# VH-VL binders against Arf guanine nucleotide exchange factor SYT1 (SYT1): the designs that were tried, part 2

Target 1, 216 residues: Arf guanine nucleotide exchange factor SYT1 (SYT1), of Saccharomyces cerevisiae (q06836r405to620)
Amino acid sequence: SRRSSSIVNALSSFVNLRSSSLSSSRQQHLQQQQQLQQKLDVSLEDLPPVPAPEFSDSCKDFLIKLAPYGKFIGIILTEKDDEFKKNCLNYLLTNCFEFKNDPLDIALRKLLMFLELPKETQQIDRLIMAFSFAYYKAQKSYSKKKGIECPWSNADQVYFIAFSLLMLHTDYFNPNNKSKMTKHDFVDLVHNDKYSGGNEIPMAVLTYFYENVTAK

## First folded at step 4 (VH-VL)

Design a21 (from i9 with heavy chain T103L M104Y; framework fv_inotuzumab)
Fold by ESMFold2-Fast, scan of step 4:
Structure a21 (fold): chain C 216 residues (1-216), chain A 125 residues (1-125), chain B 112 residues (1-112)
Amino acid sequence: as target 1 above (216 residues)
Amino acid sequence: EVQLVQSGAEVKKPGASVKVSCKASGYTFTGYWIHWVRQAPGQGLEWIGGINPSGGYTTYRRKFQGRVTMTADTSTSTVYMELSSLRSEDTAVYYCARETRILYIVGSPYGMDVWGQGTLVTVSS
Amino acid sequence: DVQVTQSPSSLSASVGDRVTITCRSSQSLLHSYGKTYLSWYLHKPGKAPQLLIYEVSNRFSGVPDRFSGSGSGTDFTLTISSLQPEDFATYYCMQSIQLPYTFGQGTKVEIK
């Protein structure tokens, strides 16, 4: 949808100073924020107060207001169990990210390249669940268009595997963890979950994910 | 066999801290959340919090926030729950329990399938 | 927080009786992916709690078939079709859809 292009352009400007269709003053503001965040290990508390959504705001309107917050948008939209912000997050992930033809590990890396992972457990859950729903929807739509079978059974299966990949990354690269999860451990854990369809994922696919997530 | 084995009974004075251990065996320790649940005399079961040993992610019931700390030692497959500023109302049997479903950050429809034997903590002057 | 309420708080029964325990939540326990986050536990003094039923109606491994769970949304039931001597215990339902996890207050099944 072209209606979301202004949000895509604003977010793109935050990460790529060479690309934008925004006004020069707005682009300068985004560039200044990007430069500040690149030079400083900036936290959300160091930025101006997050605007509250106005009654008349659409998800698109509110996301445009949040564009200058760039990597913190995920944290902002998952702060509370709020229907409007959940809808805005779903809109963002559906219209401003392209997951078509992406393997799940690449799609997850793409998400986390643009959005900082929250620190609070419930916020991480909201972000990854919204991502998994958007990813599943994109994969199912694409498979239907091409007349092929969707490799994913449902969004919960996507969530389980996406979360498994996130935990594998955390486990493997945590310097305080002396007992790293092996490839065998990872495959076993995923295959033992028959409730979310982890057992349905081929061993070769899980081996591929393990090798890619643990690579330098 | 899958087991959770807890440390022994503790008697503490008000204001002290207690640290209860829960040692896991027979499964991949980093793949499952461990929760802590207590039962005070004459009361029902009360969820305190949980920890994911893989990432060190923790979640605590608000009334315990600031007083409870959960940690995991992956080299010994042991989870610890430390409760500080003890009050007589903290007298309870404390249980650790494994969440049945693996790798989820929040919640599982599949419950807590393996439980430790319980640790009685008595807070009295 | 999601509140969970059980009824009755206690009941007296004889071996062979059909026992029904109800659990009501303050909001739906149905997740957007179609799973309902409700489990049932049996607890005896001096023993650890043990899982009986998960996801509303699924018996955990080794649990006798006299135990059954049913319900949806906010209303759930645990049924024991023919009470046995080892079934005199306190039963708890638990929601795990939202943090903090919350238990019902318990239903004590006592011998008549």
Scores: ipSAE 0.067, ipTM 0.587, lowest interface PAE 5.8, mean pLDDT 83

Design a22 (from i9 with heavy chain T103H; framework fv_inotuzumab)
Fold by ESMFold2-Fast, scan of step 4:
Structure a22 (fold): chain C 216 residues (1-216), chain A 125 residues (1-125), chain B 112 residues (1-112)
Amino acid sequence: as target 1 above (216 residues)
Amino acid sequence: EVQLVQSGAEVKKPGASVKVSCKASGYTFTGYWIHWVRQAPGQGLEWIGGINPSGGYTTYRRKFQGRVTMTADTSTSTVYMELSSLRSEDTAVYYCARETRIHMIVGSPYGMDVWGQGTLVTVSS
Amino acid sequence: DVQVTQSPSSLSASVGDRVTITCRSSQSLLHSYGKTYLSWYLHKPGKAPQLLIYEVSNRFSGVPDRFSGSGSGTDFTLTISSLQPEDFATYYCMQSIQLPYTFGQGTKVEIK
């Protein structure tokens, strides 16, 4: 538990985990810091081989062993379909990150600031799925404690919106895309998806996400 | 009306390439994956691959890697599938299909809800 | 790859009959967040395939009530409670939990 709180403290040093409000200047600062971190970081292939978990390791034990790998922990824990590593990822996202006060776009930025997004499709899915479950759980718990209604219906809805935000970012900042998604296009897109509950998200919330994701 | 309209039938020689188009209308083009599925004579449906028009991200069935290329033109809301080094076994009806929601990176429980009319590609032997 | 097998490959039926088609996958189609990635399609020669059922048991918009899906894990069933003339077609199941997406080999429902 001691080392896990140390990991949380280290991650929190780059982001104010207590803030529940967003602004363009804060978003720009987070984006700038993320870009700087990416430029300064070394590649996983430049590091010593990742240790295998020992059969007696708890999730906490293995995460302590992975601490020196920093931003690569997400890639390591999602490398293959593995129950132990999945449990470690869930432990990391539940106990070493704090999402209760965060709007989804800030929580996603926080995740990706500290954990590098994998390149393989199955790995990205595992990471964002685990994140969405942890985020939903934290939001539901926080809303209950505050006596307010949770704005999220379930983890699948969170997952859909999280990927929609990743897609918006890619669409907007890809120089090969000549026709950028407008705010109206984004809202309409999300609201037309009834299967994942996108139609339940208020326009004001989606407008806010669009503005924040597309900020320079 | 949500619709996918494909280009017309093609006849090709072995070794040639074919490029089939799929034009989308009635929805936000960049919000949905487009998949390509074929059916050879007397055979079942076979998934070839898919493209996210937003980022241009593609996924292909391994047996087609190196021979298939999928591209999207957001200015015309059109997806293209190009298949090279054609063989007689590539003779099939090729369909494009929209995923029922914004595709998650690796899968969707919601299936493919809107389909193009199909394009017959014949490779003469 | 996830293998998908349908049974039977073909069947003969009359209008009004109850028709049952089975689909089996080589591994569970249940995702970790509780969704099962199995859909059913109707296909007729000269026409595009049509989505009938998504996520095992959900009828797509406009699909008649006589079509129903059921199952879990690796074993799935499509049922047509009372076959109509327009239902003579080939039916396919598809898994979309993993790349590549894979279809069953198809079940042809023919007039008796």
Scores: ipSAE 0.013, ipTM 0.540, lowest interface PAE 7.3, mean pLDDT 82

Design a23 (from i9 with heavy chain E99D T100S; framework fv_inotuzumab)
Fold by ESMFold2-Fast, scan of step 4:
Structure a23 (fold): chain C 216 residues (1-216), chain A 125 residues (1-125), chain B 112 residues (1-112)
Amino acid sequence: as target 1 above (216 residues)
Amino acid sequence: EVQLVQSGAEVKKPGASVKVSCKASGYTFTGYWIHWVRQAPGQGLEWIGGINPSGGYTTYRRKFQGRVTMTADTSTSTVYMELSSLRSEDTAVYYCARDSRITMIVGSPYGMDVWGQGTLVTVSS
Amino acid sequence: DVQVTQSPSSLSASVGDRVTITCRSSQSLLHSYGKTYLSWYLHKPGKAPQLLIYEVSNRFSGVPDRFSGSGSGTDFTLTISSLQPEDFATYYCMQSIQLPYTFGQGTKVEIK
């Protein structure tokens, strides 16, 4: 209950971060506070039952109600293929995260520091697909405002690379996997993709991602 | 050459189990889902389930839940499908197929692009 | 489960004919992120199925231009503009937006 009150305040501030035009130092403080709360040892079962959205709820209203659930918000919003919850997830990723200055691996790490990765594969997909759309939109908008070329061709390319990075992490750190994916294997895997534009990503960028993911 | 090669035909009695193998070559084995699809004589294609070899993640059609087990051996680039408590209606050609998109999930708009040659499993007394 | 139905179940055609096969799903196959999870396969006796069309209208590598896919939401079509001898086969559509993946019952294209 006590923790629920502090989480409500932190997330309410975080949800309002962009629209309230909060200072950079206040934004950093709120983000740090949110991250610290994610590290507290609690289980979803230890929290009150998850509320159902009310008919009159906006995405912002429902996200405020979910504030006490902190790191579990991603799991809650991806539980099933639900249009309203998907819109709430998109709102969260667009308005409460800052991705414009982040390379993809850092943005993905930032996401997973605040939101626990779901265990079920369909939920993982919903989370990473929503993230990839938000990330691409932020990158494209930022590049246009700066007058520079966006390094990403489309959201599907971002989604493909983001999942490739999660797959690399799972492959590399799975103790049951006796043949770890090498840097060359990873580059070849991505470059053989002709559907999502993986073949368009420079080798140096993929090598950089490999080294960073396998070091984590 | 990207290729999936399956084990040979099997003849089993009702109540027995069968284990079919699917050996991958020519691509990064752990980067793609492998699905299993069957076709009974005179019937259409039926999806059974899939496995991500990297994480060992599996998904099965509920009809087969409790009877099917999919496993992957990354050292030999081989996926296995074991079907237990065999019935005469399990007589079918069983195919393994690669998801054409590299993801951690089964769902893909890109379809199954590489297929094994098929394994005939006959269940009869 | 998402149900997928094809029509017709079979048809007779001659070389050079235009052939149209339809596929209808019980639910929309459009993902909210803009992709439609519908593919088409060709299957011949004694051979493995082969991918023809993915994401409704995209021809897979090596697939002849005579094959085209179209549609949206719940209604899809596969068209063969000028049937060739090697095209006498059974055709299947498949949805992959939700588990379990489901195929249509198949459409057999037979020589007239």
Scores: ipSAE 0.248, ipTM 0.651, lowest interface PAE 4.4, mean pLDDT 84

Design a24 (from i9 with heavy chain T100G; framework fv_inotuzumab)
Fold by ESMFold2-Fast, scan of step 4:
Structure a24 (fold): chain C 216 residues (1-216), chain A 125 residues (1-125), chain B 112 residues (1-112)
Amino acid sequence: as target 1 above (216 residues)
Amino acid sequence: EVQLVQSGAEVKKPGASVKVSCKASGYTFTGYWIHWVRQAPGQGLEWIGGINPSGGYTTYRRKFQGRVTMTADTSTSTVYMELSSLRSEDTAVYYCAREGRITMIVGSPYGMDVWGQGTLVTVSS
Amino acid sequence: DVQVTQSPSSLSASVGDRVTITCRSSQSLLHSYGKTYLSWYLHKPGKAPQLLIYEVSNRFSGVPDRFSGSGSGTDFTLTISSLQPEDFATYYCMQSIQLPYTFGQGTKVEIK
C-alpha cells in the first residue's frame, strides 16, 4: 500500500483494511461498487450526501469515509477553504499517489485520471496547488536520495507549469476555440513569465510537454 | 507592443444595457485573464470581475452577479463586458486589465500589468 | 471580502520628499507557497492605472527605483524615496489572494 501509484489502489487498500472483518462477498461487493462508480458517468448529485468529518476523525479516517465517492474526492476536499479538508487533500496526494519518477505532465495526467477536475476556478486552484506542493516535495526528496539536482526550483514554479499545461489542454481541445495555441505560442508564453521561473524551463522540455499534452 | 484597446464612450438611460469591448494585441490572448475594474467620479477603483478567454471561465463580484456578463471572442482577441439594468451609480470609467501571468485560475501575486485606456459610461435620464 | 485600508487618504509633499503610504488587510495575504498577493498601482486623472509593484516588493518592468514596497502578512508600505513631479497621483494597493479582488480606497499625493 505504501508503493501504491494511484488513488484507486490506495483507496481500495483503505476500504479493504476497514472491511477486513467483512465476508468475502461484502468485500467483493464494495470493490465492485467502487469500480463501477469510477467507470460510469455519474454526477456527485447522484450519490448519497457527503458525510461531514467527525471531531475525532484523522485525515485517514475521513478519506476512508470518502472512498465510495471515488473521482469526486478532489471536488469534495476543495469545496471550501477549510484547513482540515486541505490537510486531508495534502495527505491524499502525499501518501496515495507516487510522483517521484514522473515527469510533470505524466503526474498531472495521473492526478486527473483518478480525481475529476473541479469546474469552479478556486477549487481547481486548491487542487492543483496541493498537487504542485506534493509533486515538488516528492521530486526534491527523490533527487536528494539519488544525489542528483532537482529540475524544479520551487513549488510555485511547478504550480505555474502545471496550470500552463492545463491551459494548453483546455485551449487545444476546446471546440469553441477556433485559434489553437501553437507550440511556438506555448513556449513563448511560458518563457515570458519571469515571475514564477517559467523563463528557466528549457525549450526542449516545453516542446516535449506541448507534444505530449496535445497528443492527448 | 502588448496593448488593450477599449471601445468609445457610451451614454445610456437608467434601465438600459451597455456592452464595452476590450481588444488585445501583442501577446497570446488565451493565456491571460482579463479583469474589469471601474472608477466612479470621486471614488476609488472597484473590481467587477474577470474572464479567462481559453476556458471561458468567469468570476464576478457578488453585487454585479445577475447584471454583468463577460464574454470572449478568440477569433478577434476581444473581451466584452455587458452590464444590464443600468443605474446612475454605474456612471464610471470602466477599464479592462490583463492579469500578470498565464493561469486557468484567477488570483496571482503578479497584479494587473497591462490596462486598456478606459471607457466612460454615463447613465443619466 | 478581504478589506483593504490605506493611510493616509491624502498627503501633501514637495519634489524631493520621501513619501510613505501604508496598506492594511483584514487577513493575511501570504499564500502557502510563500508568495504574498499584494500589488501597488499609480493612477492619474484621464489615464489608465499602471502597475508599480507586485508581490509586495518587486518593481514592475520600467518602474523607477525610487519606488519600493515592503511588508508582510497584513501590513504593507509603498515608499517613494525622492518624489518627482510625475509622481503626484493617487496610489492604490490591491489584494488578489481571495475573490473578490479588493483595492484600498486610495492615497492622493498632492503638491505642497
Scores: ipSAE 0.211, ipTM 0.635, lowest interface PAE 4.5, mean pLDDT 84

Design a25 (from i9 with heavy chain T100K; framework fv_inotuzumab)
Fold by ESMFold2-Fast, scan of step 4:
Structure a25 (fold): chain C 216 residues (1-216), chain A 125 residues (1-125), chain B 112 residues (1-112)
Amino acid sequence: as target 1 above (216 residues)
Amino acid sequence: EVQLVQSGAEVKKPGASVKVSCKASGYTFTGYWIHWVRQAPGQGLEWIGGINPSGGYTTYRRKFQGRVTMTADTSTSTVYMELSSLRSEDTAVYYCAREKRITMIVGSPYGMDVWGQGTLVTVSS
Amino acid sequence: DVQVTQSPSSLSASVGDRVTITCRSSQSLLHSYGKTYLSWYLHKPGKAPQLLIYEVSNRFSGVPDRFSGSGSGTDFTLTISSLQPEDFATYYCMQSIQLPYTFGQGTKVEIK
């Protein structure tokens, strides 16, 4: 399989275009996004068996081998509790995505635009936890450079809010659910969780998250 | 009063399916996970899986994956556990139990504080 | 999977005795929030299990003061300071930090 570089490069070019004004880079980015979109209707079972990593593979080497799997890379890297695949996922999230300037809901949408959400609960957990760590690290670094206080206390608080946003979206847009969560229900749910630090998130921030998630 | 009430005892033949219900009352149904735990004769407690009624997320122990299905009906505050392809070793008392959630998907320090009365499922030829 | 091992598997005791049950996990149950995801349950024949202790040492509402939990990391203890007739039961510890949730094998406390 020779499609190996195109999908990984599309994710990498997305980050690079935020730093570049070149029109050729923009055209390349659009073409690569179109190639990723073409995989939307394909199931993982329709693709060749996933290659096993070789002992000497770096994370970059293995991600290049996974490029033909496109949107399924997240599912592949979270299949089992595996140190190497976890390191590859962390590499992908820190080097191929840009989260420094994003509010959490936008960063989450950016993740899910490129990586399909797994169906199995443990895989969703691994993906969103890795995302939350990468997001928190990027936000902490960005806040330090700007000389402002980071609005997030830790990666676990980010994880709790990210899942709360996923749940809100699922409940609100499920046509079989006749009892939709209201704005005040969402705020109360989050604020009642002091163990995860949900009580520390200002009401105005949660209100904006609710309005953004339910509008789309 | 906070209660979980389960359906009655079942006797099934090998290869059949069983569906056990667990009806919640006295609390906010969507604020808690419902877990299923079984105890076979002479054995200890075994966790089967759980469901978050808020969004319908499920998680199952690997040995039951493909045989177990958990569903929630928020209009009746009822959780169901269906176990298919029954074997004699599935003979057990099945319990539902609630757990206050800290995250939407995994883990909690709160423990399973309210349990259903149990449902005996007997699989015999 | 996180392995949870209890000791002893059974013990015989008299009313008024101090009883100690231990629980060991194959890895730390400490979450990054600084809390440890370990709970204890009492189970009697013909009845549903009941929560005694959550988060290592927090007694659940209505649980008598004679029950106490302690420990950290991978080593945990449930203590009953003065055994009462209703305490003859099987006790289980459970970890809830990782899926699947796992119970210890159980410790049966029988009348001497």
Scores: ipSAE 0.015, ipTM 0.520, lowest interface PAE 6.5, mean pLDDT 82

Design a26 (from i9 with heavy chain G107S S108G; framework fv_inotuzumab)
Fold by ESMFold2-Fast, scan of step 4:
Structure a26 (fold): chain C 216 residues (1-216), chain A 125 residues (1-125), chain B 112 residues (1-112)
Amino acid sequence: as target 1 above (216 residues)
Amino acid sequence: EVQLVQSGAEVKKPGASVKVSCKASGYTFTGYWIHWVRQAPGQGLEWIGGINPSGGYTTYRRKFQGRVTMTADTSTSTVYMELSSLRSEDTAVYYCARETRITMIVSGPYGMDVWGQGTLVTVSS
Amino acid sequence: DVQVTQSPSSLSASVGDRVTITCRSSQSLLHSYGKTYLSWYLHKPGKAPQLLIYEVSNRFSGVPDRFSGSGSGTDFTLTISSLQPEDFATYYCMQSIQLPYTFGQGTKVEIK
C-alpha cells in the first residue's frame, strides 16, 4: 500500500548507510541524503491534519499512519508528554534506525537527517532523550555480541555528550557568535562534568568529535 | 573562580523598562544556561526564565511572556534581562544563576549552583 | 505547572537541634533514568541563594555534612542534623523536571 511503501522507502535509506560502506563514503552519502531532504519544500501546515491514534493501534500501526508525514514524525511524536506517542518514538528509534556500528556524532547526524528537529525546546529534549536511550541500548547490545566492553556507562552520559555535540555545532556555525569554542574549551567543558560521566570520556574521543562536528 | 556579577540597583517609574546585566567568569560561558529568579518583598523565590548563551535560546514563565527579553553577549560573557512595562509589583531583588550541569538547546532539569549577588529593582511613582 | 509545597512555613529552633523540612510536589519528579530533579537552597536576607542539595540527596561541593536530603517520587525531606548559628535562614526546595521551574514557598528557620 502507499503508506507501507513510504516506510519501506525510509527504511531502504538506512540500508544505504550501513557499515558495508567505508566511513568516508558513508559520510559523503549522509551529506548527499541531507541535501536531498533540504530540497523538499514542504511544511507541516501544507499536509493533511495529523491523524489521532485509535484504541486498537500498536506503535507500528500508528507509525504506518504517520509515514506520509516523513521528516515531521519526530515533531508529531514529541508534541506533548504523551505515553503512547513516547512509546511510538521509542519503537521508531529502536526498530527503524541502525545505530550499533555508529560513533555518536554519526548516529546523531543520521537522526537529524531523517527527523526534523522540533522548534519548541521541550520537544527537542524529548527527541534527544529518546535517541540517547535507543543509542545506548544499541551500543550495549552490539558490544555484548562482539565480546567487548561498552564505552558508554549509561543513557544519561550519551544524552550529555549528544547535547554537547549539538551545542558545539550551534556555537561553531552561528555567524553571530564571535567567540567560537576551541577544541581545548570543548574538552575542558566535557571533562569538568562529574555528574553524567563526561569526565570519563577519553580526550582522543572528544578531539575526534570536535574535529568532525566543526569540519562540515 | 566561577562567579556571576550583576549590575547595580535600579529605580524606575511605572511603565518604564529595566535592563539588568549578569557577567560570567571562570567557566565556559556557552556551556550553561543562565536563569533569572526574583524575590519580591515578603515573598518567596520566583523563576522568571532562562537563556542558553550559545544559541540565544530562551524560555520564559508565561506571566512574563511579552514583557521579558533575555539576551547574551558571548564576546563579554554577559547575559541581560530586560523587563518592560514595569509595575509596582515588579519591585524585587533579581538574581541570575547558572544551571548546575552543562546543557545546550534545552534547559536541563539540574537546578542552579552559582548565583549572582542580586540586583534590587524598585518601581515607584 | 508542577506545584511544590513546603512544611512547615516557619519553625523556631536552638543551636544543636535536629531540623527537618518537608517538600511535596503535585506530580512525580522521577525521570526515566532513575534521577529525581529536586534541589534545596539556603537563602539569607541581603545574600544570594546557595545550592545545598541537588538530585534529592547529593550535597553540593563545600556544603557541610550536617545537611542531608532524602525522599522519592513526590515527598522529600531536608534534614539538618545539628543546627549551627549560620543555619538560621529560609530554605527552599525547587523542582526542575518541568518548565516552568517552581520553588516551594519557603521555610524560615528562626532562633528560639
Scores: ipSAE 0.074, ipTM 0.584, lowest interface PAE 5.8, mean pLDDT 83

Design a27 (from i9 with heavy chain S108D; framework fv_inotuzumab)
Fold by ESMFold2-Fast, scan of step 4:
Structure a27 (fold): chain C 216 residues (1-216), chain A 125 residues (1-125), chain B 112 residues (1-112)
Amino acid sequence: as target 1 above (216 residues)
Amino acid sequence: EVQLVQSGAEVKKPGASVKVSCKASGYTFTGYWIHWVRQAPGQGLEWIGGINPSGGYTTYRRKFQGRVTMTADTSTSTVYMELSSLRSEDTAVYYCARETRITMIVGDPYGMDVWGQGTLVTVSS
Amino acid sequence: DVQVTQSPSSLSASVGDRVTITCRSSQSLLHSYGKTYLSWYLHKPGKAPQLLIYEVSNRFSGVPDRFSGSGSGTDFTLTISSLQPEDFATYYCMQSIQLPYTFGQGTKVEIK
């Protein structure tokens, strides 16, 4: 149990940003953490083989087994279309991350500070989809508790904006990309989407997201 | 106005590599995935892979993994598909096609709405 | 991989006929977010494929009203209510819920 307690504490510390204050200092801290993660070059291949889940494992049990894999947990849980691993990812994002009072860009940055973004498109889709569902649930619950209207119409809208922000960040900071997406390109792209509700997002909100994601 | 224009036909020997280009115009290049699909003579359509020009994320069908490389040049709004170690079975018309994968789950076109004209690649001795 | 099978492989029809093409997937194409990842394409010799229907039943912009899609889960149908001369082509369904994207083998609609 000493080992299990240590691993549980390590996992909670790794993913839980319960240090309390909401300020520009927090945003700066998240940016610094993201930069640090990008500089670390420990690869999944440097670690022991990933254990397979046992029939008796709960999501919590398996996540405890994965705790030593740290930033690779997102990659591991999204490797293929697997109901149990999907449930474990949903558990992780719902119980080990705090999103309820975060703007979407900060929540996404928080996710990527602790979980390395997969390289494969299907894994990115699974990760960001699960994140968007968890974020929407947290926002809807928070808004209901506070007696205010939820700014998000549904999880699909959150997914569209989150993935758009992820692509914007990657595009903007890739030194090999010599033609960056402009603020006007971003706003037009989002506003052209009537199906996901991108057209419902105010221009002021989109310019806020653009400016924060592209900040130096 | 929105269009994809591909490079011309190629004739290659077995073991060579071919690089096909797909130039986009009339839309925000980095906002859409570009997929590659081929059709061998007498066969159906086969998906090869895709690339998001934003950040260069790629995904490939396993049978092509290690032989195919997709890249994007945002300065010229051009996507490239390079296929190496060519075999006679690779003789096909290769198409690039646009998909709004960034909005896949939220209900933007879940299909490939704009297609290039196709590039015939012939692999013969 | 998610397998996609079309039926029939070919059919003969006359202008004005009602044509139906069926597509069956080895797994449900319904996503957790309520969307079904099934699209239909028309392909003519010497031309690029073109999108007809996305998300089972949504007609792509500019596609004539005679084309309609229906279905759910694993069973899908493309219907052409009154076949026109320009509709003699090969039709493909495609699933995009899982990688790799997979096409059906195609259904060739030929002049009777």
Scores: ipSAE 0.005, ipTM 0.479, lowest interface PAE 11.2, mean pLDDT 80

